# VHH binders against WD repeat-containing protein 38 (WDR38): the designs that were tried, part 16

Target 1, 314 residues: WD repeat-containing protein 38 (WDR38), of Homo sapiens (Human) (q5jtn6)
Amino acid sequence: MNSGVPATLAVRRVKFFGQHGGEVNSSAFSPDGQMLLTGSEDGCVYGWETRSGQLLWRLGGHTGPVKFCRFSPDGHLFASASCDCTVRLWDVARAKCLRVLKGHQRSVETVSFSPDSRQLASGGWDKRVMLWDVQSGQMLRLLVGHRDSIQSSDFSPTVNCLATGSWDSTVHIWDLRMVTPAVSHQALEGHSANISCLCYSASGLLASGSWDKTIHIWKPTTSSLLIQLKGHVTWVKSIAFSPDELWLASAGYSRMVKVWDCNTGKCLETLKGVLDVAHTCAFTPDGKILVSGAADQTRRQISRTSKSPRDPQT
Key: E = the ipSAE of ESMFold2; O = the ipSAE of OpenDDE; V2 = 0.75 times the mean of E and O plus 0.25 times the DockQ between their complexes.

## First folded at step 4 (VHH)

Design x4 (framework vhh_7xy4_2; at its last look DockQ between E and O 0.01; V2 from the best seeds 0.00; counts 0 for: pae O 5.0 > 2, placed apart)
Fold by OpenDDE, look of step 5:
Structure x4 (fold): chain B 314 residues (1-314), chain A 120 residues (1-120)
Amino acid sequence: as target 1 above (314 residues)
Amino acid sequence: QLQLVESGGGLVQPGGSLRLSCAASGFTFSDYAMAWVRQPHGKGLEYIATISGSGGSTYYSDSVKGRFTISRDNAKNTLYLQMNSLKPEDTAMYYCARLYYGSGSYRDYKGQGTQVTVSS
């Protein structure tokens, strides 16, 4: 039990991203961290240069609010989900829409790429999860089992599984190796309210956030709840694992962003007052925390005070 | 008036190199991401590289990745494309394009182009 000295978290840098015509509903970093993607209520997806904070492009096309956006793991594509009942696939380099995925009957709330970037999953208010072929744009599978809106989805990094979180307060794990009809392999129960967000860690842990104001960290392979994170005073809206899986960031329907120790379940830091309302949080590959809300997005670099002498004095 | 003027194209042997330039005027160059696109004869327009306004981020199509380098000099209002290890398949009219965002739409404005021909 290496009593590792609680790494003191320090905020090193705050960067602001702004110019949205509406609230930011989602944010995502490119795999290399060089680009930031934001989806807005204004129906547009925005691309930002992470370092400079410069807007690269604003992409329209959706006829409703963008609810969620994500890069493909290979960094060549990104997808956006919208209230217009569609998912759009975009080329990063071209900044152009490649495909419009149609099939959902209601607002699409979540989108995620498979680890190999070949498949895309989407879910929404129609209580359906759709699996798409990225290349052809065809729907591969319809996953049915949730009793309410799907609000979040993420592919397992290690297993050909998809996790979905729903307003039915459950997480479903779908084994995608199984032949149609894909039935949920397992349901993770424990939340007492709507699940609003979920994410896998690199090692295959699964975290879920809920309107019950808690975050659960699961071991999907054993269907076991490992840790419950308590401390939010409002609904949890967004969560993200740090790249090293030591931290979890969470944003609530408040000004508060919390950083948690994934091993101990302790809240390490509560970030207040950066935004009027925090809607989404993410980590950069280098461990920086991005918080977005309202029309503005703030990135905060929280680093472990490593005594390592090699910190380049920039 | 927005102007983009490409130059540097020509005939080159396979495996050769060319450097394209694009002189930009009529707008604040550094405020816009720029791209190179190409159009082979009888084919559609292909985007090949993009660079952020600051020049800090670059993106490439798979077809040119590792061979082409997009860069810019904001002080000179000039966009560059260094093309190495050229192949016959790279034969095309090359255009520089300004990436534009407005009214929720993505648009690009391109110049007159410069012809690149790769042939033995």
Scores: ipSAE 0.023, ipTM 0.427, lowest interface PAE 5.0, mean pLDDT 85
Fold by ESMFold2, look of step 5:
Order: sequence, then C-alpha cells, then structure tokens
Structure x4 (fold): chain B 314 residues (1-314), chain A 120 residues (1-120)
Amino acid sequence: as target 1 above (314 residues)
Amino acid sequence: QLQLVESGGGLVQPGGSLRLSCAASGFTFSDYAMAWVRQPHGKGLEYIATISGSGGSTYYSDSVKGRFTISRDNAKNTLYLQMNSLKPEDTAMYYCARLYYGSGSYRDYKGQGTQVTVSS
C-alpha cells in the first residue's frame, strides 16, 4: 500500500498521487480504469497511471480553478470545466488541448459526454445547460429552466436524454430527441438540497445524490421515484451503478463509501478508508469498485481503493 | 491560499440574538457555495446552514431551522449567520466553510472560528 494507515476496504489497493500545486476539486477514472484525471484549484488537469501512480502529464490552460473533469466514454478525450467560464476538450493520447468552449457567463461546474462521445453537456452558475458538438466545438443547444446553479449532469445510455441536477434541489430530464430548436424537460422533485451527483444505469434508471444525505433512484421515463437510499450521515458526493444494475456505490463527505442493493434499498456494506472525501466512485466492467478522492488532511493527494461486492477477494 | 475569518461571537442570554460574519479572501467568492458549521465542546462538527453561490438557495439543519438565517454579500466577500432565539445547546465554536472543494474535513476551516456562548 505505502499509505502508512491501514485500509478498511475488503479489496485493498491504495495508491497515493501527489504533486498538485493546489487542492483537488474533481477526479475521474478512464473507462478502463487505467488512467485517473484530477482537476485542481491551481488551474491544471493532471493525468495519472492508476496502477503505478506515475504522473503522465500536468496540463495548463485554464485561467482559473478546474472544477470538474470527465473522460469521454470511448476514452480518447477528456473535458475540464473551470471558473474561467470555459470548458476545454483534450486529446488523451497527445495530451493537448483541442478546443476551448466559450459561452458560459459564470463558473462551469459540470461536464458530461453523450454515450457515443459525440456531444458534451456543460452547466454551472449561470443556470444554463449547454450542449456542444465534440467534433466541431460548436454549441448546439442552450437549455434553460433551472433556478440555481447546475451542479451535476449525465446522459442516458438508452435514449437521447440528458439529466441535470441543481442547487434548486431538482433534477431536470431534457428530451433531446426533439427535432425543433426547443427542448422540453421534466423536473424530478423530492430532494431537499443541492443535487451533487447523477448517474444513469445501463438500463436507463437514474440515481441522484444530494446534500440532503439521501440518494434517490428514479425511472425517468415515468418521472417516478422508485426508491430512496437513506443512511449517509453527510452530504452525498458521488454515486455509481454496478454494470449488472444490482448495486449502487456512493461516497459521502464522511470518508464512507456505501454499497446498496438497488432493488431493496438496503445498505449492504459501509466501507471506511483513508480518503477524506471521495470525488468519484466507479464500477469497472468486471464489477470492482474504484474510489478516488482526497486523503488524510496532512496530505493533499489523491488515492484510490477498490472492492468487489460479488467477489470480496481479488 | 484561501482565508476565512469568522467574527461576531460572544456571550448571550437564552433567547438572545447574534450575527456572525465571515470575511473571505483568496478565491472568487461568488463561485462557491458556503456553509456555517459548529462544534460544541467535546463534540463533532455539525453543518447547520448552507447557501448557494448566488444566494438563491439556502438549507438548514433541523436544529436551527426557523431560528437561524444564512446570507451572503458577494460584493463584500462576506458570509453571514443571523442567529435568533438562541438556546444553551447552540453554545459552540462556529466556523464558515467553502463547499466546492472536494473535502469535508477540518482543512476547510483555516481560522480560529468565533465562540458563541449561550448562558445565564
């Protein structure tokens, strides 16, 4: 491990990632889990090889803090969102900025890619959701309806819809299948605080995590709440569905990662690790849990841990 | 890097009022949500009020809802907490916190905080 602190996770593979010039605001795993991105208050995005912990690059360009970063699903690109009111698209293999997406009037707080990696959604403090063509860098649509900052987003894997979450405590589902310039949306109400994270399952269910300490699982096609997951003692920061949709992993601001049964809503496990806050939970295709976030307060580093609910020893 | 300086605490009788201030520097204040947190002597931290960067959304813990009001003045980089109908159980060290850093640990609180004591 090399952390100097015992890990409590059942499948314990902890690696520390250093060398940030400022605090880390966001992290993201590549689709295959081999690379970790970190977005920093210093205005840089860092790329790391997850197994070795080796820094692959430190990419400048943003003139303000990086608030969010995400890989494209095909793994060839990543996007970063910043207080400088821009989104940047980057080529993973070349470690070069391909485009600077300008249009937001305030800090950009979330980005997400469509499942085919051809569109990008962004949102932030200007209460606007913007859709961008990845190839051309042109803004395709402007989506308005939230009453406060956009803090989270995700594209549906099954239909051409976008979910966005906001400080206004709502999730909006934007139906992008419309052929007109106008786009309709439905609001999912039920949370009582900021919607900090969103994740679609492979079949199109939607999980929302909130600073009200709960996770809601929705069926977006009927706009119905299927189940509430209660048990976090702090705000929810990140969530992920397992590939088979049986489980959901969630991280809160209390160093806790919880694993839930999606059908019953029961918390199956609570995993406490070295991390102070997990920025990202992800499931690998084979069902292992990857977690990335800040470690002990004497360090400003990213670490990861992993666990498989189906196979606790690997 | 960033600084948060709390002030306005003091000794007050039950039923009294105080207004806390937090002066922020070293970051673009309006781009971050903010919170007040408190720590009673010998107990853990409690997030009691949060406010969006715009100030348009506020949320409170049940223990203070209806009695406390969080607000911000983005032109002055200042966060406020108006505390009314104070109870002895509100006695604690009060801290302000910047919320869009990826940590909920003690490292979000750089100043000494401001003590609020409610007693007769």
Scores: ipSAE 0.317, ipTM 0.699, lowest interface PAE 4.5, mean pLDDT 81
Fold by ESMFold2-Fast, scan of step 4:
Structure x4 (fold): chain B 314 residues (1-314), chain A 120 residues (1-120)
Amino acid sequence: as target 1 above (314 residues)
Amino acid sequence: QLQLVESGGGLVQPGGSLRLSCAASGFTFSDYAMAWVRQPHGKGLEYIATISGSGGSTYYSDSVKGRFTISRDNAKNTLYLQMNSLKPEDTAMYYCARLYYGSGSYRDYKGQGTQVTVSS
């Protein structure tokens, strides 16, 4: 039976219209939910106002497709990962590139910021995780252990650890407290396909979303699987914990968003009716969920047959 | 611009084998996951197999697992599908597709296709 979404949880859907120079590969909400980033095949990052759907800026610089984008936790910066083998760090307020991070030998597929916004992790098709100092742009560590492309990453908010997810169907937890070259302290096995998304909860639980259509919630301290969330019809694309950790939101490639009870593993709500475009989901600080869609430069035509809405008085 | 050219289809008896090829151009082939999809006459597109950009990971639909093998040669920008133990229900137009992670859709970026017919 459907338990529904709790009365205190509100859902907001955002649709974006406009032209990207190609397919949209990634989208990410700002921490306050006021802005959406989209990364495009045309090599640009686009910034959109969440409330209005208005294009704020279009940023060139990458010489190949943008594969991923993410805001810093403090909201002042964002990072973009590209097929040009670089990561770019951008100032949000000025809409300018501050730094180009060079070191990867193949397409960069994921970036994530440390909780203090001072460090950045990147990973991609070269199977290497690189840890960077945001201020200096220096590569601090190289982490080797995955058997295929790194596709997702997230920093622990409670301990100095990084989680990475891979096409090899494993999650690696890297202990960044080690003074020797970092090695995987833990490998989390259980998924049967690409681990497309990862997020830590505020208390240090880890959720992994996979192309195997499942979401796993792990306790990294014990390397144990706590709960498996089943119900997506196709690949999981994006996941986010609520700030109070009672709920998890997930977006799948079937153009649906699900809200889950993290304690029981029940799907509380399935949101349908979104367009066949890039989707992401995130919680605002007040615990309300945001859902996005983004237009791409495909040859799709939509019909506009709607007339003026009826007067609320009738 | 992006071009995908499939080949290797044909008529084969049940239990037979075929090897499909897809020549890719107009993008950095090794930076993208690739897929084979098929469309039987009068039906929708069906996912068959996916391969990572490195070639190190492969995923299959349940209908072909154990019978089909997807592979790639990044030096030649070529994707392959080895099809063994073919069944009449494998009859379809087969398409090579580049995966776009944003939408998960490959309908707009497939080649012309190669017809596979399994009949006695």
Scores: ipSAE 0.514, ipTM 0.786, lowest interface PAE 2.4, mean pLDDT 84
ESMFold2 (binder alone), look of step 5: mean pLDDT 86; pTM 0.876

Design x5 (framework vhh_7xy4_2)
Fold by ESMFold2-Fast, scan of step 4:
Structure x5 (fold): chain B 314 residues (1-314), chain A 119 residues (1-119)
Amino acid sequence: as target 1 above (314 residues)
Amino acid sequence: QLQLVESGGGLVQPGGSLRLSCAASGFTFSDYAMAWVRQPHGKGLEYIATISGSGGSTYYSDSVKGRFTISRDNAKNTLYLQMNSLKPEDTAMYYCATEYLRSGYYDYKGQGTQVTVSS
């Protein structure tokens, strides 16, 4: 139990990436933790073996930068969002594009899968949230309400709701349980800048990271702000809950990764020397390793380990 | 070739005003968020203001709220920063930046416009 006890982290500086054609905009672990995806400014999605750090494949197709990528929860598919105004659905085992989802009029900035892997949400600069049927590629619903670009999204693991974060400084919780002509939604207000990243915890708490340098942890069922995490000196770029929900990791534009106690709101650790800027951070499914991506194409590996008191060279 | 050209800086007295401009070329200006950032001599980069691609949303650092106004003219591919009630602490090199250049950290490469607030 981490309540009242500082987090212990060991940081391993490793290079896992080959040469990308540009900077890494997004990274995502497969549900089993065996693969890492990276979405690149060069328009490609790269697949890496987590254990070896070796490149498995490089997938072209997008005609503009890849802004976001994410695996389906069942692990069979992944999706990529691009400045080319499309979302692509890919088969993991075959490393092949299955369909190109067309409908957005501007850059697509975020994609997320429903927990059952049957639906996908996308959003971007056209202020539109689109729900898609994964099997058919058909657009199911258009969600309208944000006043500016949608930059982040995540499906609730516990209820049939979608959260979206926007340049309009609000988080919208969309209620997908009712089949009505207009989707019911609520706005969570409190941030004072762009909401660049969102993630749900396993129990249904929601974290939002912002260009206002704060992270908010919300209880969406009551629309209540539980905790504000303060300490980043610049914009927050990426956040991730640990699977046990005791910790949250955050990465900012200032080349720092922070680890927070979700119960107390205290910053337990600040990891410096991430080279350029930490674009992304993610926990492995077992929660033992935190991975960050940097602009210099170097992957940083951070793990929770007890310090060896005897032979450091072993 | 993507290009951002800042102008409008200069020497001004405390309490004075300046309007900065940034002319953009080589990309579809209206599709990208724009920012003004500054770097005082010997210090790191400080975010000042950000505007969405449509111009519908604007955000400011606490140090400039109520004094500075960010705006854009998408028909002219130009970003503006109206600076009022200038203080000596506002003295810095000012850079415009875009999300198109910000897939990583801001890279200003010696561009910018100098603002000096002195009597």
Scores: ipSAE 0.027, ipTM 0.477, lowest interface PAE 7.2, mean pLDDT 80

Design x6 (framework vhh_7xy4_2)
Fold by ESMFold2-Fast, scan of step 4:
Structure x6 (fold): chain B 314 residues (1-314), chain A 119 residues (1-119)
Amino acid sequence: as target 1 above (314 residues)
Amino acid sequence: QLQLVESGGGLVQPGGSLRLSCAASGFTFSDYAMAWVRQPHGKGLEYIATISGSGGSTYYSDSVKGRFTISRDNAKNTLYLQMNSLKPEDTAMYYCAKEYYGSPRFDYKGQGTQVTVSS
């Protein structure tokens, strides 16, 4: 059953090292897979070279823990969401903060970029979804409707819609095509716990991963559940569609990465390891390599003398 | 840095009730999901209840659903577990856990609070 993975699919595991000033709350791969971001309890974002595991930079600025981080689709920027109630926009090449986005009243738990990298959505504990212009930092829209913290988000690649997942166990699809004061949205119901991750496919299908141990694949245009993926023994943390939409990869807290057939809903492979539970996963643009990120178990314990390279200006 | 102190355990008869408390310090309590995790003697950890940072959403394992209630008081930095209709199989060391990258985690082996259900 686990031998159903195509011979052309390679899996590469990336370890991030224990040079953080606190626990890791989030991790994200760059679009080209060459960098890994980690967001830390110490309020810093760390950048790592995936092939070497080398720390490239450590960025301070947030005054509270970093809860989430994500690269822009064009790879030029990344965003970080923090308990300090702000989102920061950073330049990747210069490793510098470009903007501080203020408006949230509580911890920000998720950020996502529009496909053209010009807009950003943020959400969190205050139950508000805010849409921002990346270039100006201006808040464009406030979206209200969730009953609890917004924990996940992703923009549709095919239509001007945003999906958000929440502790209220629903996915909301927000229609951004309407230029009216009231934003129309629909709720997708079916999960029984926190929706920790969301991913759109290239054709506009939506996958949601949950603390209920399931992944749902939805057709948002009809609000219909197409397939329920069952098999994780713990909470789902990260999901990613392959570029051709034949497969979905998922990472969970049991140190497993699963690869699923999106048409049948069957688990094709379970990739086990002795790595720590902090996982993320992504396919390369050609779909031939699945990259999985996890903490190195030998680096789990931070020594009293361990140091990150510091900015000379700090 | 981070500190979680569990209390409220004890010996009770089957069908009895207990309320566990967890006092949190060293982080902004209201910004994190919290969980109760138990470990029976000689067995692995079981995540039994989780609660969102706001307290508005809760999740329970099937073994305790309908019997246990997780709650929090963000003004007091305190997490609670109300345990009703206790069974012998609820006998375990109970631990309080803070969200770690979307999952509860123990930074240190805390002492926990022992719950024993016996006649």
Scores: ipSAE 0.152, ipTM 0.594, lowest interface PAE 5.7, mean pLDDT 81

Design z1 (from e3, 15 letters changed; framework vhh_7z1x_3)
Fold by ESMFold2-Fast, scan of step 4:
Structure z1 (fold): chain B 314 residues (1-314), chain A 121 residues (1-121)
Amino acid sequence: as target 1 above (314 residues)
Amino acid sequence: QVQLVETGGGLVQPGGSLRLSCTASGFTFSDYAMSWVRQAPGKGLEWLSGISGSGGSTLYADSVKGRFTISRDNAKNTLYLQMNSLQPDDTAVYFCAKDTYSRYGPEFDYWGQGTQVTVSS
């Protein structure tokens, strides 16, 4: 908010996670925050210890670039989406592939897990959203409605709904609460270009980031636009809510990461890197560390802390 | 600096053909995937087609599949779009776009200024 002692993102040190065989397309923290997962242009998924930055494992298997990766909420699995038209499900503890999910006819651009870790959604260039049963690998539902490629997805943490973002400039909210083969959905309109990234907050607010250089925060239950975040000079690439929902981090195709006040819509911080490329960004579960990565094989870790005017750190 | 320059646009009648070219400079052309994107009057951006850095893989939007062909000549640092069976709703500004790496997706870091294509009688 705009009163009291402000919580501020402070860069105390920069830590680089290197050694990828190509650009980093996606990053995700494990639910316990102890591991960072990265998906790479070289077709591999990499696991890193967040505390040390040490490489734990490198997993091949995909025959094309990995576009997106995410841990299951229960921490036992992760999923990767690839230009090879498959989604792979991996065992975290054993560091091996359990299933190859085949069905998409084009590059898969996004995957997300349901909050109970039992279902997975995938979407991509074939305009199809596929729901999968994680244990069996069976496709449960095909969701049709987008007019162009699906680029982003996220499950609601509060209701049984899925959000998808598309090149058709809309967000679809799919209602999965009914036990029927037909899936009802609603479209959120307001963006004027590709919706490259989506993120739900813990309370069920939805943020969408777009090639129109804006970020919209929506109330999905009413299909209402609550606030528009303006300030990026290029397309928005990646967004993430802080766990306390007070802040949103965003990365663009320029060399900057922005931190926003979700209540006022004001940009609180702009962090400029040495890299003139798109970034990915993610908060640790405790909200204290923001990780950003770039398409040039580099990644850096930025710490977050609360400050008073009496604290000389920044 | 990176520069992308589109040429070949113009006025064409429905059912006609045009070939767009994009000349690239300031980077190693063969290391990056390239795409064509258009913007119709009063509308948002629409991705049409992508080609890998080697030229070995291509992707098309359903709206242009079977009518448009993307290709590249890495020796000339040039990207092409062959447009056949043009329709009035193909009227748009056409942009050449550089992907962030050799990928088949719509993630771009540089764009050309665009070339106008008008399809009318």
Scores: ipSAE 0.000, ipTM 0.245, lowest interface PAE 13.5, mean pLDDT 79

Design z10 (framework vhh_7z1x_3)
Fold by ESMFold2-Fast, scan of step 4:
Structure z10 (fold): chain B 314 residues (1-314), chain A 120 residues (1-120)
Amino acid sequence: as target 1 above (314 residues)
Amino acid sequence: QVQLVETGGGLVQPGGSLRLSCTASGFTFSDYAMSWVRQAPGKGLEWLSGISGSGGSTYYADSVKGRFTISRDNAKNTLYLQMNSLQPDDTAVYFCAREYYGSGSYFDYWGQGTQVTVSS
């Protein structure tokens, strides 16, 4: 049988425009798929109704750009990571900040929730991974081992482990199962540049996307590289497994989204669109829709990349 | 008050070498990843190389890997690009660029550029 994007997979572009003061750095679906979060260069987090595309709320508080945002798996909370060196924990129903998590000394680039929604991991330019108790806001553990900025993170859905990706070109798998003063970890080597994005599949496979233009799919239990996905012409910025694990979507700085077969490693489709730059890609929880999103303000980045940097208008 | 100023460009024969420098001011230089980007006549911007804030990690486009070396001196607030085995296709304006808050995002500040011409 010939390969191709399935007829049942719909591609939907969601516009997150109007009130964004800048580019979208991150987006995340709520677990029920009814809401979409966007984290913006203007320091705000925006909540959108996925069905209507209507803005539900705009939340200020961060004093610098929001770099990353994610819902808790239980859907009650979300977290935002910022250049202001803080992580903020927000109540979804009340649309208000519950906790400001202070400890990082430099920009926070990634946050992720444990599967039980009780813990949060954060990482950034200070090379530190911090584990937080969600209910109390207390820092539980400090994980040290990366040689450069931490840019990506994701908790395993099947085992009590955290994956982090770094400018040091390694993925670290941190074993959180042991109650010891030192956290054991292993480094996955193979990338030759910044690991900008990480995503676990539902069964515990790990995908890493890199500025080396490749995506690696790993089996963490055996520390083995299963497949290298090659085809991006620029840096990989965002990746997402489909919920059924048959597909992986990826977005790069070349203004295209690619859809891959996770079993064969073949690129099934390369999608281009009117928005010029795809800052993020995500599957809906039912796996039927692939969403590529960009703020209306994306045209600022296009203007700067397409025109001479010495142009007075750029 | 961020400023980036490139120097070191010029005319060079094929097979020659040049070292470009970029002096940074108005920010804590060691906190930011930096890149070199070029623009050939009539073409778009091409990313060449990146370096982390600490200088511990470096990255190269396939077109320049093995020929160009990026480095930085954080004590001098200076970024470098050592270019070896230059080809006529390397003729371009070369820009240093600051990564926007170090997240793999776009570049928020660019230098004015320095012209490199590779000609016989």
Scores: ipSAE 0.000, ipTM 0.328, lowest interface PAE 13.6, mean pLDDT 80

Design z11 (framework vhh_7z1x_3)
Fold by ESMFold2-Fast, scan of step 4:
Structure z11 (fold): chain B 314 residues (1-314), chain A 120 residues (1-120)
Amino acid sequence: as target 1 above (314 residues)
Amino acid sequence: QVQLVETGGGLVQPGGSLRLSCTASGFTFSDYAMNWVRQAPGKGLEWLSSISGSGGSTLYADSVKGRFTISRDNAKNTLYLQMNSLQPDDTAVYFCAKETYSRGPYFDYWGQGTQVTVSS
């Protein structure tokens, strides 16, 4: 595709309102796109309904800022990473904390789930990647190799590998198939700044987004850079492959979502919402809808609804 | 409550050097990337440099690369900017800024700033 957004692709823009107790540090869509999570400087995770923009719940527990949050692929759980050096596992339906994962010595900056939702990876300022068993909460492995904070992570959908992105400007691909104390890994070099986001495609291609304002698409099996996507005017914050791998969506710290042709590297469209500040983007599982979302953290007005009245004990 | 206090500005001759300091409180300093930004008279904010929470990685704007050095002392909650080979167009109010998710190059949580004037 050479121009514009594909005719069959619908774009949904959602702007969220409400009180955050501080800066929004992270946002993530549920796998079905029906919910948005936001992680806040106040130590809480907020759940929002994508369709209405309404607050569903606010969850405390962390004793420091929440730096990252992500849903499990099956949609039943989410994980939050915090300056309190812990990762929390939460039940989505019950809106309750199931486990507190302790082991990191500094702020945890990223979490990701394996495709089967059975394992979790975490990383942060202690430069360590920790693998956890979701059901038991036990640490399975420690991965060491990055020279600075781990800021992004994603599991391969096709092979038992984890990708991590770092302030050291490299991506590490960790081979999890080996039962050895020293994990085999490869470093992908080419970025010149913090690698803030990572996303695997369905076939195992990897996209990395950076504070250097570029996105790199890699073929990890050959350690090859396939294409650089240039055009963002600010740091890249979020990226997502379409399910068919023809398109990549990206959001920067600007109010723009870009859609790219993964074969040519051309920016097909720059999407601007009438009312949106776009910090996140995701494709629906069928690939027909691109959802862009942002939280308005400057509003201090009380929202009142007839179906879900405000709890006076919040 | 985030507090950032910048010091070390002043009047300097072209080609001179200054070292700016920023003392931080109200957050866990070592868990955040820190930035230096400046605002020249009649101009918008210009991002100059970023440093990772560990201090092991740095990033510079092209306008200051090779002349300015960012560093931090996490035990003292202090951020530094060593400025060498100063030019008249470096005249600006200099701010330190905590990493934020929402603003990118338009950072929140600035301190009071410190004035740097490069003139004969």
Scores: ipSAE 0.483, ipTM 0.777, lowest interface PAE 2.6, mean pLDDT 82

